# Ledger of designs, part 43: VHH binders against Actin patches distal protein 1 (APD1)

Target 1, 316 residues: Actin patches distal protein 1 (APD1), of Saccharomyces cerevisiae (p38281)
Amino acid sequence: MAFLNIFKQKRGDEASQLSAKGREEISQSIKICKSDDAANEHSCSGDCKTEIEEGEQAFAKLKIEHETPLLNSSKTPKIHFVVPTSQIDWQHDACLEDPKSVQYKISQWCDKNSAKFSNVGTGKTLNCAVSSLPKDIMDIDVMRGTKNNVLILPYFIWLNDLRSDDVEATLDGLVPDLLDENISREKLLETRPNVAVARERAFVFICSHTTRDKRCGITAPYLKKVFDSKLQEHGLYRDNSDYRAEGVKIAFVNHVGGHKFAANVQIYLRNPNTLIWLGRVTPTIVPSIVEHLIVPEEPTLPFPEKVRCIKKYQSW
Key: E = the ipSAE of ESMFold2; O = the ipSAE of OpenDDE; V2 = 0.75 times the mean of E and O plus 0.25 times the DockQ between their complexes.

## First folded at step 19 (VHH; framework vhh_8cml_1)

Design w7 (from v4 with Y103R G105N; at its last look DockQ between E and O 0.79; V2 from the best seeds 0.00; counts 0 for: pae O 2.1 > 2)
Fold by ESMFold2, look of step 19:
Structure w7 (fold): chain B 316 residues (1-316), chain A 126 residues (1-126)
Amino acid sequence: as target 1 above (316 residues)
Amino acid sequence: EVQLVESGGGLVQPGGSLRLSCAASGFTFSNYAMGWFRQAPGQEREFVALISWTGEVTDYSDSAKGRFTISRDNAKNTVYLQMNSLKPEDTGVYFCAADLYYRWNDYENPDEYDYWGQGTQVTVSS
């Protein structure tokens, strides 16, 4: 190992990697915390402190890239389709491994239709991901992958009972209506009985895709424990069987790029309607993320240098 | 084992044409966007072109626009780069690469690609 020192990337001061222009860019979507003193405050108790310590020990053993600036290392979705699988890991090609599946048909639709919607709405891309959100294991078509409910962000709606054979026709009708600012959420719900409001005030997706990259699989459970503990302190935690409104749902998601920047966390806030995608999230910073970004009615961003992409979406 | 094998490189005069091919095996080629990159000695790999997994989206670097055309044949698991009006500045090793997540990432960044070929040399010289 005599050569290790000359090939190691230095772990630089990550905060200094964010330029003044980058900071201004982020500030267009969200207010940045006034100083890191408030952003570094730790306020969880009991097992949460132990979970942070154990998580930090596990993170310290990983080779996580710290030299590359994170801002704009990913694209903001215009629409993000999230497909439940009740799984925390997937085959390497996650959404595309089964051509008969709902997620495959959605991914195909997204690719074929991306240019059509390039000039409407807020955000850049039409994307599909799979998640640990629960599916109906009592329905044979759901278990075969040809039927599912689909979460549609940033619109905070569920498209229920979607069959893979109906994806093209359904999305050809639904997506233009979602992107049309003249069609209210109320009107959309009136005319589409299979569309329902998602009751959560936020979704937090943590990359857990071990088959793709072991760093995601190792880090995700530690982060979830700290998020869960901190959200429980605020009465905002919602597991899969908890239907109370206005909570926060934490789920695992397949890998969608940037695994060397583990841990990756995508945060969708309903109001103000905002995506914050963070890289290099560690257990230590989770309490500050929860306290400043998720819990307050008026969120502030404590770690702007950890933003991979951010978008405040137009009103629906 | 995943393999991407480029071919079709060589020595060509300025103004000439070459057609590069990249044969893929060991993964589900039709699930991946494919890109071409090039690297001159002492330089970083430079984005040249991208084609989406369905073929519906293509993109080109500024230097490639209007001169190069990317295409794919999913039945043959092959991606192509037709290079016309070649210039000495186009000299380098050309690599094909596969990117499952091109819709999420900056596909001009070579670090975002999952699989890489070994490259084929293109030399444009009098």
Scores: ipSAE 0.587, ipTM 0.834, lowest interface PAE 1.8, mean pLDDT 87
Fold by OpenDDE, look of step 19:
Structure w7 (fold): chain B 316 residues (1-316), chain A 126 residues (1-126)
Amino acid sequence: as target 1 above (316 residues)
Amino acid sequence: EVQLVESGGGLVQPGGSLRLSCAASGFTFSNYAMGWFRQAPGQEREFVALISWTGEVTDYSDSAKGRFTISRDNAKNTVYLQMNSLKPEDTGVYFCAADLYYRWNDYENPDEYDYWGQGTQVTVSS
């Protein structure tokens, strides 16, 4: 009985209380859970509890900053290009490691075109990330980095077989169409044979960039275990060989800033089309995130004080 | 060894101009956004300007807007800050900083930057 009380006390000291104004801001994008609902420790199976405990022990050894308010500490992406690498860690420069790579070319394109699209669409930034999503290891060009599939969020589409040399020409055409509210997903798919729909219910990206920050490297695997376990309970877990629709994909990503707020978790919901970026995520709160935010048809947000940024996008 | 070396600071009269330079070494300069910060005596370090790794994106603090111009030469591994119409309030130590993930993080937050120079003193006084 005494050990359960020690974990309750550390929840109170998060000095950075979300302001009333901040709550209102978040509520415009997503419904916030009632205080009583968030506290209900949605009981993980026995295995999940053990995972949470182990994770919490590891987290307790880390120096995480708890004073700075999280809300609006990150930028909402207009477009988030996610490149599969099948890796869980990367060199310090991540996307910029290989000038011949698809991720390098995309990053360059994003930087060059950020100003051009600054006032178009929802969100603020054009970003490229590398991820632990599986790459095609049977394709030599993919292995060389000169070709890859690219996940494009929040649009939940795949750009397939993109070559490094074609990145500029391809994105010069595709991005304006994506940002045009008059162009439907159907029309996009009809006109672009290399574009396919991502059938996932949600994508969850956990920063795991160990080379950049050890805190991310340590926290990410623990969170992923709890996410996976909880998603399995609901039949939403998908391994790399499971192509069933309406699953949730958990992946690691390179550093996304705010390392002092580890762990960083980006959650893209397809319906409603919403990004929830969370900081200071701990294993203990992951079950609640899954139960309230991911599983229901109408998502509700637990722990609004952990939001770094939130954005509801246009429904596609 | 990573080094950022600021230069170009000095004493200038109100309304005058200065051009700061920051020479970078020991890392891949062209992969980093570069920022300028300043710190007045007894004050916290504050954001002044940012330029992306390609040079295509720039941003300024409200106080710097319209007066300061940030630029870079990747061939020379150097970032510049042209400061015009200087005011006494612009007095402080100016720091150059490098940020690899400027597009993800709050690049106005000094804690997000990877490398820092030692700074150069700018004094605006009659």
Scores: ipSAE 0.320, ipTM 0.697, lowest interface PAE 2.1, mean pLDDT 89
ESMFold2 (binder alone), look of step 19: mean pLDDT 83; pTM 0.847

## First folded at step 20 (VHH; framework vhh_8cml_1)

Design x1 (from t7 with P110S; at its last fold request DockQ between E and O 0.77; V2 from the best seeds 0.00; counts 0 for: pae E 2.4 > 2)
Fold by ESMFold2, look of step 20:
Structure x1 (fold): chain B 316 residues (1-316), chain A 126 residues (1-126)
Amino acid sequence: as target 1 above (316 residues)
Amino acid sequence: EVQLVESGGGLVQPGGSLRLSCAASGFTFSNYAMGWFRQAPGQEREFVALISWTGETTDYSDSAKGRFTISRDNAKNTVYLQMNSLKPEDTGVYFCAADLYYYWGDYENSDEYDYWGQGTQVTVSS
């Protein structure tokens, strides 16, 4: 009987904020770790341990909101377009800063077409984001922002050489096919030479958008270091120059809401095809996330109270 | 400096109409979804309506649907709320708000909005 432990629980422990109903809701998409497994520290040795310690020191200087429950604070995408920029920070309105850009045209298409697809597919929304994923700096049209390759999740495909003037026509054709359960992935790839498989087993996106919120800019690099180190331990690490299959790619992403819940981490698993968006991620919990959620073929979720949204997709 | 300035509030009898306006400056208005919220004394702010940045998507609370219409005029950097068939329960301070990337989060949650106006009072009373 620890009086201080009881007092800590009564002061709004984050774990206690997730209701039994919320926990049951999450369990529909993923098996939740037993508490003992989630509490076990899965730290790494050497530089990884040092990176966790340095990250925790940086996090300790920040004021991060801990009282608001996280579940359903964001919506699950039906399609998430991720546009490479080779940048870790952007203007405040990132995707929309340049009306001639690929990401602007995709965002515009998403907004104009959201109602058309409201009743098909899995997930709620059509979304676009920019990322630190590499763009082809040797291509002048890419440097102008009017051409790019675009990652399309949860389908784990690349749409290559997309020109901003072609976005409407291309997506008008591609998106219905992606959402049509009668069109196999083999058929899609066979009929579309500009579409290629993304060979990663998972993508991890960490919000880094300093211009929108300094907390994202401070926290993101520390989290990436710990993720990188832990994934290297498993031979799954893939930096921007490494295109080998079956690894995990970690990238920074622009801020799209919930800055007070820093750090925000979106995890896309290819198989089982699942999005897990976590808030209030800290360096100390990253090893457990990697060990339970990312590495196993049968993932389990160690921190359900940190879920902002989750979806197991049925269409892929 | 970002500013959102509401106007058009006032006293109206039940069944009457009001048209609220919100003039925006200091940011790229055409990139933002715009929302209206209201707050009665002693209550939390509640969602009323949203219009997307392209204007193609609108949404309304259950209490507003069928009676209120949100619209925008990008040439004037202004969002409007046409309120018809007003009821005493519509009484409150009405706030204009701006939200970038409204489709990622819960736009009915006031915490998700980047910018807020100071509000305009609407009173529906006999």
Scores: ipSAE 0.582, ipTM 0.835, lowest interface PAE 1.9, mean pLDDT 87
Fold by OpenDDE, look of step 20:
Structure x1 (fold): chain B 316 residues (1-316), chain A 126 residues (1-126)
Amino acid sequence: as target 1 above (316 residues)
Amino acid sequence: EVQLVESGGGLVQPGGSLRLSCAASGFTFSNYAMGWFRQAPGQEREFVALISWTGETTDYSDSAKGRFTISRDNAKNTVYLQMNSLKPEDTGVYFCAADLYYYWGDYENSDEYDYWGQGTQVTVSS
């Protein structure tokens, strides 16, 4: 009985860190759960409970910072390029390790063009991440890193077969179109044969960059297990061979900043088109995240005190 | 061994100028954003300026805007801070720091930086 109380006390302290103004800010992007609904009702069945318990034990051994308010501790992306690597960890310099790689070229492009697009569209940053999303292992150019498919969020599109040598030319054309509110999604797809719509209803990225920070390496697998388990309960889980639409993809990503707030979780919802970036995510709250934020047609946000940043984008 | 070595600090009168330099070694300089922080006596370390790895993106604290200019020379593995119109409140130890993942926008937080210099003293006094 005493062990459950210690976890409640730490949660109480975090909730107090979100000001009324902060709640209001969050509520502009997404409806917040009623306090009573978020904590109590959505437990994982059998196997999920065990996973949560094991995860919580692991988490309890980690030094996570709990004093700093999370809200606005990061900036919302204007465009988030996500490059599949089939890896769960990366070198310290993940995206810039190989100058011939697609992710390197994209990162360079983002940096060079950040100022140009600073006042265009919704969001603040142009960034590239590597992820555990599957790469085509049958393609030698993909294996060499000189070609890859790139997920583009929050637009929920794939840029297919992008070559490193073509990154600049491709993005010079594509990004302005994406950021132009007058260009419809249909028109974009019609004019760009290498662009396809992502089938997923949501993407969840968990920072797992172990080489960078062990806390992320330790926390990420436990969270993924619980996410996967809960998504399976709702028929939203998709493995690499499942091409059914409206699933949720859980993937690992390289460093996203704020390792002291591990675990970091980025949730992209397609409808509404919203990014929710959470810090200090623990296995115990994952079921609530799935039940309230991911599963419903009208999502509500549990644990608003864990929000690092949130943005509702234009639907297209 | 990773090293950041600051130089160019000193005593200057109000309204004067200084140019700080930070020479980097022991890591791939061109892959890191570089930042300047400062710490006044008895105060916390605060963000001053950032420059991206390509030099195309810069940002400044409100106090530094319009007065300070950050630049870099990747061929020399050096980052610079030109400080103009210096004020007594600019007095402190200035630190150079390297950040690999600045593009998430939390680069004002000192905890996000991977490497730090020992600092150089800047004193603005009449």
Scores: ipSAE 0.854, ipTM 0.929, lowest interface PAE 0.6, mean pLDDT 92
ESMFold2 (binder alone), look of step 20: mean pLDDT 83; pTM 0.841
ESMFold2, fold request of step 21: ipSAE 0.475, 0.497, 0.400; ipTM 0.798, 0.802, 0.744
ESMFold2 (binder alone), fold request of step 21: mean pLDDT 83, 83, 83; pTM 0.846, 0.844, 0.846
OpenDDE, fold request of step 21: ipSAE 0.785, 0.795, 0.775; ipTM 0.894, 0.900, 0.890

Design x2 (from w4 with L100M; at its last fold request DockQ between E and O 0.81; V2 from the best seeds 0.00; counts 0 for: pae E 2.3 > 2)
Fold by OpenDDE, fold request of step 21:
Structure x2 (fold): chain B 316 residues (1-316), chain A 126 residues (1-126)
Amino acid sequence: as target 1 above (316 residues)
Amino acid sequence: EVQLVESGGGLVQPGGSLRLSCAASGFTFSNYAMGWFRQAPGQEREFVALISWTGEVTDYSDSAKGRFTISRDNAKNTVYLQMNSLKPEDTGVYFCAADMYYYWGDYENSDEYDYWGQGTQVTVSS
């Protein structure tokens, strides 16, 4: 009973931070759930309940900032390159630690080319992140970081076997094509044999960069457990060995900004092609997120007051 | 030891110019976007300008836009802020700061910066 009251109070405070204009802005990208519907969908299996309780206990010990409005506290990516590392934590300079790595080269390319593409496409930023997505441990070049597969969002494609030395040349050609609305996905796939479709229904990235902030390190595993449990109920859970299409991948990601708003969760929906970036995510609300935002064919957004940024991209 | 040392502050008349410098040491300078913040007496610290790792991306606060120019020399581990057409409202302590993850777009938030200088005083008065 006490936990529910605290949750209600905190929710009330956060809800007050979202203006009518803010709600309208969000509604342009996604339908917002009714408040009652969002609050009532806490149903999960027995394990899920326990996981939520344990998570909430851990969260209660953390200092999370609740005063700053979240909406537009981050920028929507034009292109988000996600590099698999099979790790759940990284050095402080997660993408820049190794100059010979694919993630380094991509990051550098993004920095150098951001201005060039500032007015092209949907979204604002070019960025690279490392993730807990599995890397090919049987490939020595991958293990050395000089080769990797790269997930490209929101386009839901894999760039396979990208070598560090080829990053510049590859992206110089690929990125303009991606940002060109006249180039279809099919054409892209036909012309680039190293590009493949990501078959996932959605990607969920949870900031877990413990080295930078313990709050992310603590919160991320608890959230992932609840996500996984809830997704299992719907047959959408995918482990690293499950290659079935239309699943949801829950992965950890390095710093995404706003540690004070832990937990940070980025949700990429394939259809509709939408990014929902949430802050102050708690275990309690994860079932609702899955039930309303991820599971349905027509997603609706629970807890709009937790949105840091949101963007509906063109169908691709 | 990580160190950011600001210099170039001083007293200037309205309409005047100053060039601030920030010398960095103790970390890989080229891996960080560099920002300038300022704090007027009794006010909160506010964002002034940002420059990306390679210098290709710059951004400014509305108050700084058109008057200030941020630049960097990675070979010298130094970031600069050229301030022109200074106004009394520009008076404050100017801080240099380093942010590795500027590309998420929250670089106006001081909490995102990893390292800070001690600041240099800029006073614009007649």
Scores: ipSAE 0.847, ipTM 0.925, lowest interface PAE 0.6, mean pLDDT 93
Fold by ESMFold2, look of step 20:
Order: structure tokens, then C-alpha cells, then sequence
Structure x2 (fold): chain B 316 residues (1-316), chain A 126 residues (1-126)
């Protein structure tokens, strides 16, 4: 029997791939929705309904892997550095395009120091990504890539005016302090004038890196439209120029591995401080994701079978 | 054009040693983590070893740990696998592979790698 070249994974088929042990692992980080709640929460009307339909047509043309269980197909970050570029696509090497750049120096630091922090803090890896978050195009050093502000998750902080030449010294001091349970977050912020809080209640990163994989480039804009529409309904939408507190920022991010599981969506919730990385996200399920994971003060997870990894961090 | 070219395979007796090399071209080698995989006839590719792009991180499968050493020379765009104390179970085609995003994912999964070599045969027989 020939494979169908266009697959659309039904929730029921994919749900059977998640073992009881896998559900237990996920439940340690977040309460899992009942299936009835997830189905009832997907409705959308007006522009949102049209955006879902158009997105589903685009997704149907793609070869997306549906048979491999997703849980533990990625590692949870201990720290995730997100570097603004104002771009939605990058060269294949993304963070490593320019050896003089902030993101190159951070990536190098992460690689050099990964073993040093292997048994400290929550999460597994030190990661750097570039993103569509805005950069200051009026600053020459920012445009050259040798200076930037850097978002640091899951800590929900900005490290401002970081120069690439200062990355090693800065991170050698900052990261141990972030991981030290004996240093209060208020004290850390008071003693570091270039560190500021990120006021968003959540960040949503959608892989858009077309140069690396066309599936990411095709899927990301459709997902963003549906997320934006649903968040606007709740007054939580924040575009790149909107820094009002307690909203949700949606940004595109470079390739993070597992593009055959497109679309990849990383969701950081500030409170409770949780990363939920989902694969095989489609426009149809976005309303339920927003209604159950992002809007409520006590989030619940509607699609545990779509989790690539999940981690609840110390409260911020 | 990206190329990964393995060499150094061959027939060896149990307990012997081989050094595999993988020469890279067509991409910025120093930006990529490099891995070695092996495949016995009728079996899936199996992770053997990984080295990060700076060389600071290495990892090995349980069967390779203590016997194999991965290394790289960024000046020569080459990754190596030194294989000691070879056993018949090590027989297979050995592939080198390149992955830029090793830290996000499951680098033991062959699907995570961007580029692959053609493989070199290693046969260990008594």
C-alpha cells in the first residue's frame, strides 16, 4: 500500500501514540485537559475561521511526519537566549552567520559552558536562537550585529546593550547568579542596571526558518495569523512595537531541530513558569491552545500528544 | 555543494583498531556539530558518537564509550573516529553527519542531521 503524500493527523490517531508513562511525565509540569474540553474550545468565527481554513489548505500540501511519538524528541533548555534580528528568515547557520555577532558569541559561550552547568538548575541545555523580535535599526553597532538586547528565558528578563566582545565576561557572571537559588531575583535586578524584566505573560515562538526548511517558512505565517486573531479577542495581542505588560508576544525563530514535525511552537508562560514545546501544530488547534494554555491564570494542556518537551521552572 | 567523504574503513580482526576520517567541504565546517553513525545489514542507523562545533562537548553510545574517541580538526575540515578494541558487533557501514542544532534535539536520532556522507565499510571478523 502506497503512502498518502498528504497527511493530516487526526487528534485521535496521534493521541494513541502517547504512553501512560508519557502522560505521567507531562502531568508533573501541567494539568492535562479532558478531551471533551479541547474539542469544545476550538471554535472560531469571522476572520479567524477563514484564516484557519486557508492555513489548513497550505498545511495539507506538506509532508509532515505523523507516526513518531513526539515526547522527548527535544531537550528542555536550562537557559534560552533569544536574540532580536527583525528578520523572519536567516542563512542556514543562523546564530553563526557572523563570528563577530552577539548571537555567535552567545552560542560559543553556551557550547563551551554546557558541561559546567550540567547538574545545576532546572532544564538541560544552554541554547541560543535568533528571532523576529525587533532590534534598534538606528544603532550602527546593532545593525553590524556587535551589540544587542537579549531576551533570557525562562527568567523573563532582557539583558540590554550587550556587546559581542563582552559576552563571555557578562555571561560568566550572570548565568551562575541566575542559577543560584541563594540569590533573589529582586537582588539580581537591583545589582545589574542592564537587566530589566520582560513584562509579557507569555512568549510564543514559531519556527519560520525557510532557508533551512520550507515547511517552517510555509506554516509559520498561517499559525501567526490565527494566534494573533485569537489573542486580539482576549486583549492579549502584542505586536513587535507593543511592550504593554501582561500581553503575549508572538515571534518567529530560527530552526530548532525536528522540522519534519512542523509546525514547531515553543510557548513560554511566565506564571506558572513553564515551557511547552509543541510539534505538529496546525491552525485548527490554535484556538484551543490559546484558550487553555495562554489565557487562563491556571493553564491546562489540551494536546499532550503534541508535546516535544515540557518543563515547569521555579516561579518568577 | 556540500560533501562529507568518509575514509579509513576496512577489514580488521577482533581486538584491532581503525581510524575513520570524514573530510568536509561546501559548508562552514566549524559551525557544525559532527556525528558518527553505523548501520549493520538489515538494521537501522545507530548513533555512535557526537562532537560539538567547538569540540568542547562529546558524547558516545553505550557500546562506543571507553573504546571509541571522536575528534575534529577545524583547520583541516575533518572529523575522526578512533576505534579501538573492535568487536564483531561493530561491523557495519559508518557514516559521518553534520548537525547545527545538536543542543536542541535528540542528536542520537539520525533524522536530526543536515548532511550525510556516503559511508565507509568496517568489517570485524575472526
Amino acid sequence: as target 1 above (316 residues)
Amino acid sequence: EVQLVESGGGLVQPGGSLRLSCAASGFTFSNYAMGWFRQAPGQEREFVALISWTGEVTDYSDSAKGRFTISRDNAKNTVYLQMNSLKPEDTGVYFCAADMYYYWGDYENSDEYDYWGQGTQVTVSS
Scores: ipSAE 0.555, ipTM 0.824, lowest interface PAE 2.2, mean pLDDT 86
ESMFold2 (binder alone), look of step 20: mean pLDDT 83; pTM 0.838
OpenDDE, look of step 20: ipSAE 0.796; ipTM 0.912
ESMFold2, fold request of step 21: ipSAE 0.513, 0.489, 0.450; ipTM 0.799, 0.792, 0.785
ESMFold2 (binder alone), fold request of step 21: mean pLDDT 84, 83, 83; pTM 0.847, 0.844, 0.845
OpenDDE, fold request of step 21: ipSAE 0.828, 0.828; ipTM 0.916, 0.915

Design x3 (from w4 with N109D; at its last read DockQ between E and O 0.78; V2 from the best seeds 0.76)
Fold by ESMFold2, last read:
Structure x3 (fold): chain B 316 residues (1-316), chain A 126 residues (1-126)
Amino acid sequence: as target 1 above (316 residues)
Amino acid sequence: EVQLVESGGGLVQPGGSLRLSCAASGFTFSNYAMGWFRQAPGQEREFVALISWTGEVTDYSDSAKGRFTISRDNAKNTVYLQMNSLKPEDTGVYFCAADLYYYWGDYEDSDEYDYWGQGTQVTVSS
């Protein structure tokens, strides 16, 4: 039973893994729900209830590691480049499968330049991922992988028409400006015609990379169904063809480490500008995540023991 | 079949030097960050050093900083650990390991690595 499972999760061995120091660390970025708030949040009925039940059955067949505390098992990005591929699975090497691709060049740039930016901005790392976000299948250079639009988080911007041959020069200019506290969002957009605002209030990325780990491939579609259903109830659902502003985009992403902590879900909120990366996410807890983290203007976190990392960034 | 084969271990006096090598095959070596870990008898494996896939990022444990240098040769599919000013505390089996997405997770956590070598013994004693 979904309701009983929520109580069990909050009272189990996993809940006890988060120390008082860990809770205080998390509370610096987000308000943590009072203990009974998640218990008052019930699973939806009808198709959503069925989706949760089917998902929990699929999860029960998986060996997911539950003993290791999750907090600080991943690093917060300073910049997260998300490259559309229209795919839900990739070769093992994902971003690095084609050296001529935009995502390869971005990954290479990130690696070569990480030390240069180690002491500026908020967050730790320069990251590149590929995603199920749509690419322009009618552009032959996009289909060849040498041109793309790239989502840049936590800044909630698109860098459009980026050619792989131009990645180094473009990022050498753009990234210092993004990290410069003295350059406003308005100024950056004014001076860079290929940069546009991402219209979503939030992005939710679910690891789906089956080639790397079967647990991600099995769990991701079930989670997406429940997220989609709950977001539709609030008028916030945005699929690939829906461009209405202030909604939420759910997308699949390649493996980002920690496959033993499936399912991995990265949530970027635009305002307050916050990354919440959760591990061991199950269909049962998705409604509470949506109702407390995503829908309210003032988000609260219902399952702090599931945080792998969290960061509140400067608002844009 | 993925293989990581360490070599270059041995017995050395305190203050001495050794150069470890790890030859890789069966995967695209140039896409992987490479790490060195060590394990004393009865102890957990502990992080020693990391080098990123382009070679531009290196990191070291506190005990290795200033004494050890990690490097790689992508043409030879080989990672190296130059160990100087060796101490008895450095004694153990040294393993090389490969991690594709080192920047997302905690690369000091041995569970984040995809592939492991069999290890080479380093003994530092008077």
Scores: ipSAE 0.634, ipTM 0.857, lowest interface PAE 1.6, mean pLDDT 87
Fold by OpenDDE, last read:
Structure x3 (fold): chain B 316 residues (1-316), chain A 126 residues (1-126)
Amino acid sequence: as target 1 above (316 residues)
Amino acid sequence: EVQLVESGGGLVQPGGSLRLSCAASGFTFSNYAMGWFRQAPGQEREFVALISWTGEVTDYSDSAKGRFTISRDNAKNTVYLQMNSLKPEDTGVYFCAADLYYYWGDYEDSDEYDYWGQGTQVTVSS
């Protein structure tokens, strides 16, 4: 009973931080679900309840900042490059640790070209992140970091077998094409043999960068457990060996900013093509997120007060 | 040991100019975006300017836009803030700070910065 009351109070405080204007802004990207609906669908079957309880206990020990409004506390990416590492934590400099790595080269490219593309396409930033997505451990060049597959969001494509030495040349060609509204997805796929479609329904990234912030390291595994459990209930769970289409991938990522708003969760929906970036995510609300945002054909957003940024992209 | 040392502050008349410098040591300077913050007496620390690790990306607060210019010299491990057309409201302690992850767009938040200088006083007064 005490846990529910604390949760209600915290929620009330957060809800008060979202203005009517903020709600309107969010509603332009996604339909907001009714408050009652969001609150009622916190149920999960089996071990999910226990997972939530354990997670909440862990979360209660953490100092999370609740005073700062979340909306527009981050910027929506124009392109988000996600590099698989099979790791759940990284060095403090994550993408910049190894100058020979694919993620380093991509990060550098993003920085150098951000101004060039500032007024092109939807979104604001060019970003590179490392993730717990599986890397090819049988490829020595991948293990050395000089080669990798790269997930490109929100376009839901894989750039396969990208070498660090080829990053600049590759992205100099690919990124303009991606940002060109006149270039269809089909044409892109036909003209680029190393590009493949990501068949996932959605990607969920949870910041787990423990080296950067202990709160992220603690919160991320608990959230993932609840996500996994709830997705399993709907047949949407995918492990690293499950290649079935229309599933959801839950992965850890390095620092995404706003560690004081732990946990940070980035949700990319393929259809509609939408990014929902949430802060202060707790285990208790994860089932509702799955039920309203991920499972339905027409997604609705629970807990709009937790949105850091949101963007509906062009269908591609 | 990580150090950021600001210099170049002082007293200037309205309409005058100052150039602040921040010398960095003890970390890989080129891996960090550099920011300037300022704090007026009795006020909260506020964002002034940011420059990315390569220098290709810059951003400014609304108050700084058109008047201030941030630049960096990675060979010297130094970031600069050229301040022109100074106003009395620009008075405060100016801090240099370093951020690894500026590209998520939350670099106006002081909590995102890893390292801080001790600050240099800027006073704009007639």
Scores: ipSAE 0.876, ipTM 0.937, lowest interface PAE 0.6, mean pLDDT 93
ESMFold2, look of step 20: ipSAE 0.622; ipTM 0.853
ESMFold2 (binder alone), look of step 20: mean pLDDT 82; pTM 0.831
OpenDDE, look of step 20: ipSAE 0.780; ipTM 0.907
ESMFold2, fold request of step 21: ipSAE 0.598, 0.615, 0.611; ipTM 0.845, 0.850, 0.848
ESMFold2 (binder alone), fold request of step 21: mean pLDDT 82, 82, 83; pTM 0.836, 0.836, 0.840
OpenDDE, fold request of step 21: ipSAE 0.853, 0.869, 0.863; ipTM 0.927, 0.935, 0.931
ESMFold2, last read: ipSAE 0.568, 0.535; ipTM 0.835, 0.817
ESMFold2 (binder alone), last read: mean pLDDT 83, 82, 82; pTM 0.839, 0.833, 0.836
OpenDDE, last read: ipSAE 0.859, 0.866; ipTM 0.929, 0.932

